# Ledger of designs, part 9: VH-VL binders against p78833

Target 1, 198 residues: p78833
Amino acid sequence: MSFPASTHVYIAKIIGKKGEGDKILDLLSKVNEHVLKSEPFTKTYYFARDAKNPDYIFGLELYDSKEVLENSHKTSNPFLAFANYLTSTHAPLAEPLQLLNFKVVDGHLDKDNLGPDAKDYVLYTEYTGDSATLKQQLTVNPKADTSLIIHSLDDPSLYAVVTRYSKSGIEPGPAEISGATSVSQQVIYSGVGFLNRP

## First folded at step 17 (VH-VL)

Design i7
Fold by OpenDDE, fold request of step 20:
Structure i7 (fold): chain C 198 residues (1-198), chain A 118 residues (1-118), chain B 113 residues (1-113)
Amino acid sequence: as target 1 above (198 residues)
Amino acid sequence: QVQLQQWGAGLLKPSETLSLTCAVYGGSFSDYFWSWIRQPPGKGLEWIGEIYDSGYTDYNPSLQSRVTISVETSKNQFSLKLSSVTAADTAVYYCARERYDWGYLDYWGRGTLVTVSS
Amino acid sequence: DIEMTQSPDSLAVSLGERATINCRSSQSVLYSSNNKNYLAWYQQNPGQPPKLLIYWASTRESGVPDRFSGSGSGTDFTLTISSLQAEDVAVYYCQQYYTYPWTFGQGTKVEIK
């Protein structure tokens, strides 16, 4: 099934100080419980660890719209508790929190409905360059269980691709686009969240 | 109460560039998509494209090659440019607010008739 | 593109009688994940911009009289005016906002019989 145009993709980059990853994920787990129970407008609420830094938490969130993200999800008590922790005097973050807004350009997510797995190869790549060129050159990989191309709502020159190969052992690198810069991140499912609602 | 006021030249010659501006009053400019829609005389509605305050745009593929929508957030304004106009571009052009990012349009400008004649 | 087709093109109804306008989409505008229909209805008076009446196929916009109602799901939708009033004479449009580009029906002109 295709995503409605209003679908809002929220990318969270949470870089905790050493040892903070578990606490962050614990709080996100509480938020996830609330999302499952009370937020039917949330399609995806997926959290993973950076493959190189266990305290770097990556979030892939899909909502029916940005409106429900801002006015419903972010107003929930579990989310507020999470947000309050991140901004607390404890200062658990090693880097400023990054929350990025995207819209779906093309692609599919967990097309085989396998659910997330720590054994999956998951790559998040950001591309910066000419918008028209990126939109034209970025293509969906039909062989990947997840191949999602997203365009930044915050910066029109920014695109990203989320690719997942489920338990395949395949570890392909990101596609290179002439004239564009790219930064890739491999992430490992943390056990918190879902790609599709169970 | 949000209000949209639009203005621009209403008479063009073929090959000229249509230029319209829409100003938003009485409401937030951020967090909403802003659209242009046109309606040829006696005909239906055609969505032209939309813009967000960041400059993010989506265009109707039928017009994409000729359309540019821009935003000036400091003035709460967004604009439409349509190049290489022909008689087929004669229409009432509306600016409108999309309810957040859902895609339906809850507030409209009064429209600007643009006539393309040789 | 999703094509929107309204029927009829024109409708004449007596005052106080029911007016029914149909709208069909070339593909479903129902999102299974949230069970919402990405369909809106507009009213347009002569010389005026369209006015939002219904969104999510059946939710009335604020200020819209109760005599207006929307129904349907998937590909088939209906706008109903339970008791036509003189001020309801207008052209009505359906719109899908499921996928880009937004597309509208061709319009239905409602007149008093």
Scores: ipSAE 0.937, ipTM 0.966, lowest interface PAE 0.4, mean pLDDT 96
Fold by ESMFold2, fold request of step 20:
Structure i7 (fold): chain C 198 residues (1-198), chain A 118 residues (1-118), chain B 113 residues (1-113)
Amino acid sequence: as target 1 above (198 residues)
Amino acid sequence: QVQLQQWGAGLLKPSETLSLTCAVYGGSFSDYFWSWIRQPPGKGLEWIGEIYDSGYTDYNPSLQSRVTISVETSKNQFSLKLSSVTAADTAVYYCARERYDWGYLDYWGRGTLVTVSS
Amino acid sequence: DIEMTQSPDSLAVSLGERATINCRSSQSVLYSSNNKNYLAWYQQNPGQPPKLLIYWASTRESGVPDRFSGSGSGTDFTLTISSLQAEDVAVYYCQQYYTYPWTFGQGTKVEIK
C-alpha cells in the first residue's frame, strides 16, 4: 500500500452560521500557510464548501500519525487562533464541530498530481453497515483523481469514501453496497489547502 | 514512567481459551494502540494484534479467527483471548504500548508463560 | 505480510569489539513522502522482555547507550554495537511497522567470544 499503517485521517465538518463561511476559511488559510511552512508531516490539508450551503465547511486532513495531529498541528498558534474563534462568545457555529478520526483502508489522493480545483466534482460518502462486508465491497476507482477509502477509529460500522474527478461530465453517484446505508455530500474546493504537498 | 502489569492463567489444556489481562500505570491510556505479542520457547516474536482505547482492533491474519482483544477503559486495562489452543500456542505472552499509532513498541510487560499440555 | 530476515542467527564478539547485525525486509519500509524507514530494533536480555533500542532505523531511544547505532534504508538495515559490553549479551530483533501485521526478524543472539 502507498500509505503507512500509521496514517491518520481527520474529517472535519464545520457547520457555520449564515455568513460565517468566509471567515472560517480565512482563518483556515492562515493555518494552511503554517502547515505548508512548518508541518512537513501533515500530508493533506484540504478545505471545501458544501455544494448546497457555502457556510458549511468540509475538511480532509491526513497526518503521518495521530502524534503529528496532536503534537504538531493542534499546538500551532494559527490553529489555536482558529479554534478560539470557533469556541468564542461570537458563537459562529450552527452545530457543534464534528471531527471524525479514520484509518486508511486503500486508495489515492491526487493520482496525477493535478492539485485541487473548484471545478472538481468531489463526493464524500459515509457508509454504515457490517465492517467485513464494507471492507470487501468498497473498492478503489483507478480512474478517479481521488479515491480514498477510510475506516472510523471510533465506530467500526462506519466507513467513508472520498472521490474526486477533475474532468467535466464525470459525476458518478455513491457506490451501492448491499446491506449498508449511505449518506453523501458533494463539496466544492474552497481555494484553501492542498491534497499533496507542493 | 509507563508501567504495564500483566496476569492470567499459565497452564491450559488443548481446546481451552487463553485469557490474559494487562493493566497500564503511570501514563495516558488514550491515544495509544496497545499490543499483544508472543514468543514460543526458543523462538522469535510474533505480533498477535492491537487495540485502540476506542475498541478499534487490528489482528495478525494468522490468528484472527481465534483472537479477541478487548479494552476496559475505566480500569486502564486490555485483554487477550485466544480460543481453541493447542501445544503450538505455548509461548511467553507480552503486552506492550505502541508509540501512539506509529507501530513501534516502546514499553513492554514482563511476560506471562502460557503452557498448553499435549 | 512483510517478511523480516536477520543475519547471522548467532554472533560471538570479543569484549570491546564491534558487533554487526543485519536485517532485510521483503518489501521497502521507506515512506518516500516523509523519508522515514519504519524499522525498529529491540534488545532482549536473558529472561527479560524485549526493550526498544532504535526506531526510524537510526534514532536511538532515550537512555540507550550511544555505542548502539542503526543504519540502512529501504530493505537493508544494520544494527551496530561499536564496543561490546558484557550487558549487551542478548538477542536482538528488527521489526517493521510500515504495514499490518507488524513483523519481526527471527533474532540474532550476541555472545561474548
Scores: ipSAE 0.809, ipTM 0.907, lowest interface PAE 0.9, mean pLDDT 93

## First folded at step 19 (VH-VL)

Design i16
Fold by ESMFold2, last read:
Structure i16 (fold): chain C 198 residues (1-198), chain A 118 residues (1-118), chain B 113 residues (1-113)
Amino acid sequence: as target 1 above (198 residues)
Amino acid sequence: QVQLQQWGAGLLKPSETLSLTCAVYGGSFSDYFWSWIRQPPGKGLEWIGEIYDSGYTDYNPSLQSRVTISVETSKNQFSLKLSSVTAADTAVYYCARERYDWGYLDYWGRGTLVTVSS
Amino acid sequence: DIEMTQSPDSLAVSLGERATINCRSSQSVLYSSNNQNYLAWYQQNPGQPPKLLIYWASTRESGVPDRFSGSGSGTDFTLTISSLQAEDVAVYYCQQYYTYPWTFGQGTKVEIK
């Protein structure tokens, strides 16, 4: 495993009202500028749109630890401006934020350091089932540009996988895992954020 | 400032279950991993496992089939159970705070000697 | 598992002289992305629990005397006590926290010669 055990993964599901996706991403682009300049502890800060709903924003974030996410990233001025907009009287969200905390099980983010592209095929899949079975049967695909297996900090039955293929034309579905259920979401890179720090 | 107080039975027979509790005073219980470590007499330190205040655990693979660590957040407590003990499990058992989720251990309990009769 | 090996197992040093303890890991504990070594040192005085001395290989914990210093990177690390005091008679352990399980060196006993 290429990540220290302290590495923290944060999945954000930001479901905006119709027409709100662009403003949400604009504010996130300002947070990303701050992340690049001032947050060496933020290793991934990647935002995409749901393939079927452009106002549904998906975030994949990696931090050196949960401590720096909570005490350094979430206290920054650009983050606070973003958070203030989401909770403002404008009420830009169609549903409450879903913010999910995970630990890395295994995998890689941008194997050949090619960077994210809007033409990438990206699938996020959540698996619910027996923890030991999921840990045993979920495997990294070394041919994928992203293949990241993560385990929920808050729900031991919940695993997730992020899979990305750049320019491959391959669009695989979720793995079949005995005794587990899965929910998948295809997302499209928004132009905001990064997988590996430049 | 932060203090860890631990207790539990110190004398066991083979096949019994070791059960220890650690209570946290003078600091936050939330946002930290909490570890158990043991030290056989005259020997070094072995990390047993840890638990986050959410209930998320990681265990030493050498012990994982016999170990359960649990939290009681409302009491600022976490506990260790080690099943099917033998004389080889005789050790001083320590609870400790991990500095948030970084991995190093900044506060330790006083230790509890657990002796398993032969 | 990352195996941690200390040397020597036991060390006798005169009061006021330098004590040097080595720790080697079977794999690198340096994370190149943040340039940090995930390595800590602990002191265990007789009859007491371990106490954190050093983290990130070279950062001294608050309240630890200046005579304690840590150095090294990657797989090779050193704890130095620049001028041994009577209260420094203890067993010293290194610990890696790069990957689970957390592992400790076997310990180095420091005594007065």
Scores: ipSAE 0.843, ipTM 0.923, lowest interface PAE 0.8, mean pLDDT 94
Fold by ESMFold2, fold request of step 20:
Structure i16 (fold): chain C 198 residues (1-198), chain A 118 residues (1-118), chain B 113 residues (1-113)
Amino acid sequence: as target 1 above (198 residues)
Amino acid sequence: QVQLQQWGAGLLKPSETLSLTCAVYGGSFSDYFWSWIRQPPGKGLEWIGEIYDSGYTDYNPSLQSRVTISVETSKNQFSLKLSSVTAADTAVYYCARERYDWGYLDYWGRGTLVTVSS
Amino acid sequence: DIEMTQSPDSLAVSLGERATINCRSSQSVLYSSNNQNYLAWYQQNPGQPPKLLIYWASTRESGVPDRFSGSGSGTDFTLTISSLQAEDVAVYYCQQYYTYPWTFGQGTKVEIK
């Protein structure tokens, strides 16, 4: 799968207060409906729960460019309703919203076009270190159903990897990169969203 | 509306470092990539590299070992350094704006001729 | 790298007549997912910097006269000047922006007969 250089990856970390995860996902389900009908420029719109905290929602989103994310996706009515809920006086978030901007380095999203499943093993890992070292040492796993290497647009020292295995016993941890630190998060598909447009 | 103004030394000796600056007027500096392109006399265009206002860069592999592009967001400026120049680096050097992050170049500076003596 | 090859290298056309410039890429610059060609055309008049004419293969930049048009898809593209004017004497370049590094064609010089 070849991505144009303009392809933009957006990682959303939405940490809800206890009991808020279902409402956050319900609103995202309405945004996903709009994405499927009206946003051909949105190529991935995938939401999962943190494996240890069901009120922590993780988002993986791909757009044709950062321009369409900012000027088209974020201006839609379903998105605005979702955003208004998150910033409302109800204060549904336990921690400030984190929205991370990345460019694709290498990889693939859904190798055999199987679609996401709640039984998938999915690991998101952030690496911080020397950019040249990380670029050289992080490699795509051709056996994984998802193996995506991304580089932060806003922090040159930050890389991330998304790895997914469908219905297998394969659960590898993060790669060990000399001189870099890593933080990993296992997530479980929520039933909201897609990896490849249907 | 957007204007790019560029400056720097136009005559270098072999092994010196080329250093050029581009200032952006009449538009936002944020949300766009900023490029350097060169054109040897009578020849075509070669993309050197680009930078985002965060410092994110991408360089032409043919020049990567010698090139550094930097940004000074508080001044709406970005710069080019090319080390260890030779006569082959003689060219007109242009700065340009990339349309957001799409890859095509919608505004160009007037160019700076840099001559490397033989 | 995606290599861009233009033809012809030079073209002489009578005032008011049609000029046609071809550009071929070594790899497709069509992204099937959005059905867009990542291809631009630039004009460089003598002593001037390049100026954007066309992007997405066929979309005219604002302020560019209607006599300029772009067409083609995949690996084969054409810039057409329907009625050549004196100010159109220039070198024309195609550029791909599908993958790094950005690359340009070698240029086509257009002159009046």
Scores: ipSAE 0.843, ipTM 0.919, lowest interface PAE 0.7, mean pLDDT 93
Fold by ESMFold2, look of step 19:
Structure i16 (fold): chain C 198 residues (1-198), chain A 118 residues (1-118), chain B 113 residues (1-113)
Amino acid sequence: as target 1 above (198 residues)
Amino acid sequence: QVQLQQWGAGLLKPSETLSLTCAVYGGSFSDYFWSWIRQPPGKGLEWIGEIYDSGYTDYNPSLQSRVTISVETSKNQFSLKLSSVTAADTAVYYCARERYDWGYLDYWGRGTLVTVSS
Amino acid sequence: DIEMTQSPDSLAVSLGERATINCRSSQSVLYSSNNQNYLAWYQQNPGQPPKLLIYWASTRESGVPDRFSGSGSGTDFTLTISSLQAEDVAVYYCQQYYTYPWTFGQGTKVEIK
């Protein structure tokens, strides 16, 4: 299944204070219930914990367009309740919320519809470098269960790759790209969300 | 009502650089992609490329080595540069708004005829 | 690139009669996940810029007369003018917006017979 060019990818980095990860995920589970029921335009809504710090939450979200993200998802009552908690006087975040906007370059999310699992090996890698070089050299791995290449809407030098191997012991590191720097984050599926709509 | 006003030099010699500017009035500049499209006299439409207000661009591969689209967000303007022109680049050039990021074009400028001498 | 092919290249229709314009894409522009066809139609009157008529294959843009309708799915699409009027003399273009680059059909010139 190819993606229309309008497809919008949203990466959320939610850096919770010590002990906040469970509450953040509980609220996200309620948003996910609304997404499944009411948001056919939301094609992926996947949340994971950082492999080294369980209070750091990683989100991967796909929408039919940025318009429906901004005008439909972000205006929903469950989302507003979640957003209100994050900005409340409880101050659950150790760092400001990071929300990254991307367009799909190429790839797939769950080619065999296996669903996400906590035993998946999942690596998120950001690459910074010359845009033409990154576009040319980053390639989809057809053997991976997830291999998604995305290009930042807000920073032309920034690309990212999401790679997942389902329940396997396969744990490849990030691809080496000439002239680019990279930062990688291993994440573990939290039990909240989905890769393909059921 | 959104209005696009475009301007730039209409007569060029081969090897010169085509330069056009489009200003946006009566609507938001942010949240939309902005396109350039050209139409050789008596012929069809060719999409050149588009830009987001952040500077994110996508170009037609047929032109990408010669084209630069840029934004001046503080002025609600975007511009087209096409280098190393030839007679084949003679066309009416249009700026247009893409409806958000969906891909179809709902408002168009009046067009600027650019003629490249033989 | 998704190649867009229109037929016919030109069409002469009597006032008040039906005009039918076909557009074929080299690849499907239907996204099965949302069941939408990423296909638009434009009208270009002589000396004017193109004007959006139809998007999502069949949705009429605001202010476009009811005599204009779009149909089709996947790779085959039709623009219909149910009762041609003098102001409908124009060139009509289809456009896909499924994948970059955006591509247009060659155009269909509609004239009064």
Scores: ipSAE 0.815, ipTM 0.913, lowest interface PAE 0.9, mean pLDDT 93
Fold by OpenDDE, last read:
Structure i16 (fold): chain C 198 residues (1-198), chain A 118 residues (1-118), chain B 113 residues (1-113)
Amino acid sequence: as target 1 above (198 residues)
Amino acid sequence: QVQLQQWGAGLLKPSETLSLTCAVYGGSFSDYFWSWIRQPPGKGLEWIGEIYDSGYTDYNPSLQSRVTISVETSKNQFSLKLSSVTAADTAVYYCARERYDWGYLDYWGRGTLVTVSS
Amino acid sequence: DIEMTQSPDSLAVSLGERATINCRSSQSVLYSSNNQNYLAWYQQNPGQPPKLLIYWASTRESGVPDRFSGSGSGTDFTLTISSLQAEDVAVYYCQQYYTYPWTFGQGTKVEIK
């Protein structure tokens, strides 16, 4: 059940202009079809909407490595089409695209392999602080359907936790870590993508 | 062709700090993990730790308390420090490149013998 | 830690004969999601650093002669030299890169009988 060390976690923060969310998700859906068909190295390809902004698309992606992300996934035609749209003259983005690289510290993605649901409570929390402290203090919640602790490959002082409660109605806040700052985002499954391959 | 060149003091006294540096030539420094591995004379290989160009590190728990790996991206170099050395730390130390972030090592330095003796 | 154990510790084989080295991991290094074995083999000549021979348990590194082959899955792996050559005299190591820390087998010395 453990992730290989090489597992690469890719967090996408796509903030579209008003009304762009549907188009973005439509394109991502096309990419997802390609991923399902042609990218066995893609473990997770999950997209959600920010709970407050439907045009803010959150992506959780897991790959066997960063190498396959860069050299395989990002070179696929559907992905390129998606990327081209984001950079097109239409300028669909309200803010610059944020793509964050992480490695798995600990956790599980889908405890019971139930798949994602729009009724799930999903919280993404970023922690910034002392790396050793964060690594020690961040703990996996075994009761959560998803409890994934990840460490930034881009910034060693940055950690993140993905927490999901499947249709349970439980909506706990993020854990507070002494000496660290945190920013949380609640997201809602968009219907595009998967946590584990179906 | 990627080439790793390493250097540092090869003779230490107990309690001193081992310091080695590895320079990367002929290839990209980014997008690869860089590792240190040691081999005591006549013995097997022990992975010490790794570093990414961002400063992201992983250490072998057996050495974590004494090991510091650092990177200087402007020079395409990464370094190893091992504090409080003893005779048990006598070994040939290798720097190596992981193939991207997969974890297996495709390019190696020639090694540096570090001897700890009183 | 995943412990890697090789067998035998030393092996003497006649020129042109098959050499077989075994490697066992204390835990599976097979990832069910991609069906890959996170296992590598290295060759080390005296006074030289290890040289990558095999990765993913059975994929031969570029430039490695075809007489070298890797097999196995899960916890049991084998490096085979189909026809031992003089230049194959070396110590061979297996390595898992499934989980931190990376760990190596204790090595197998291959000699000519």
Scores: ipSAE 0.939, ipTM 0.965, lowest interface PAE 0.4, mean pLDDT 96

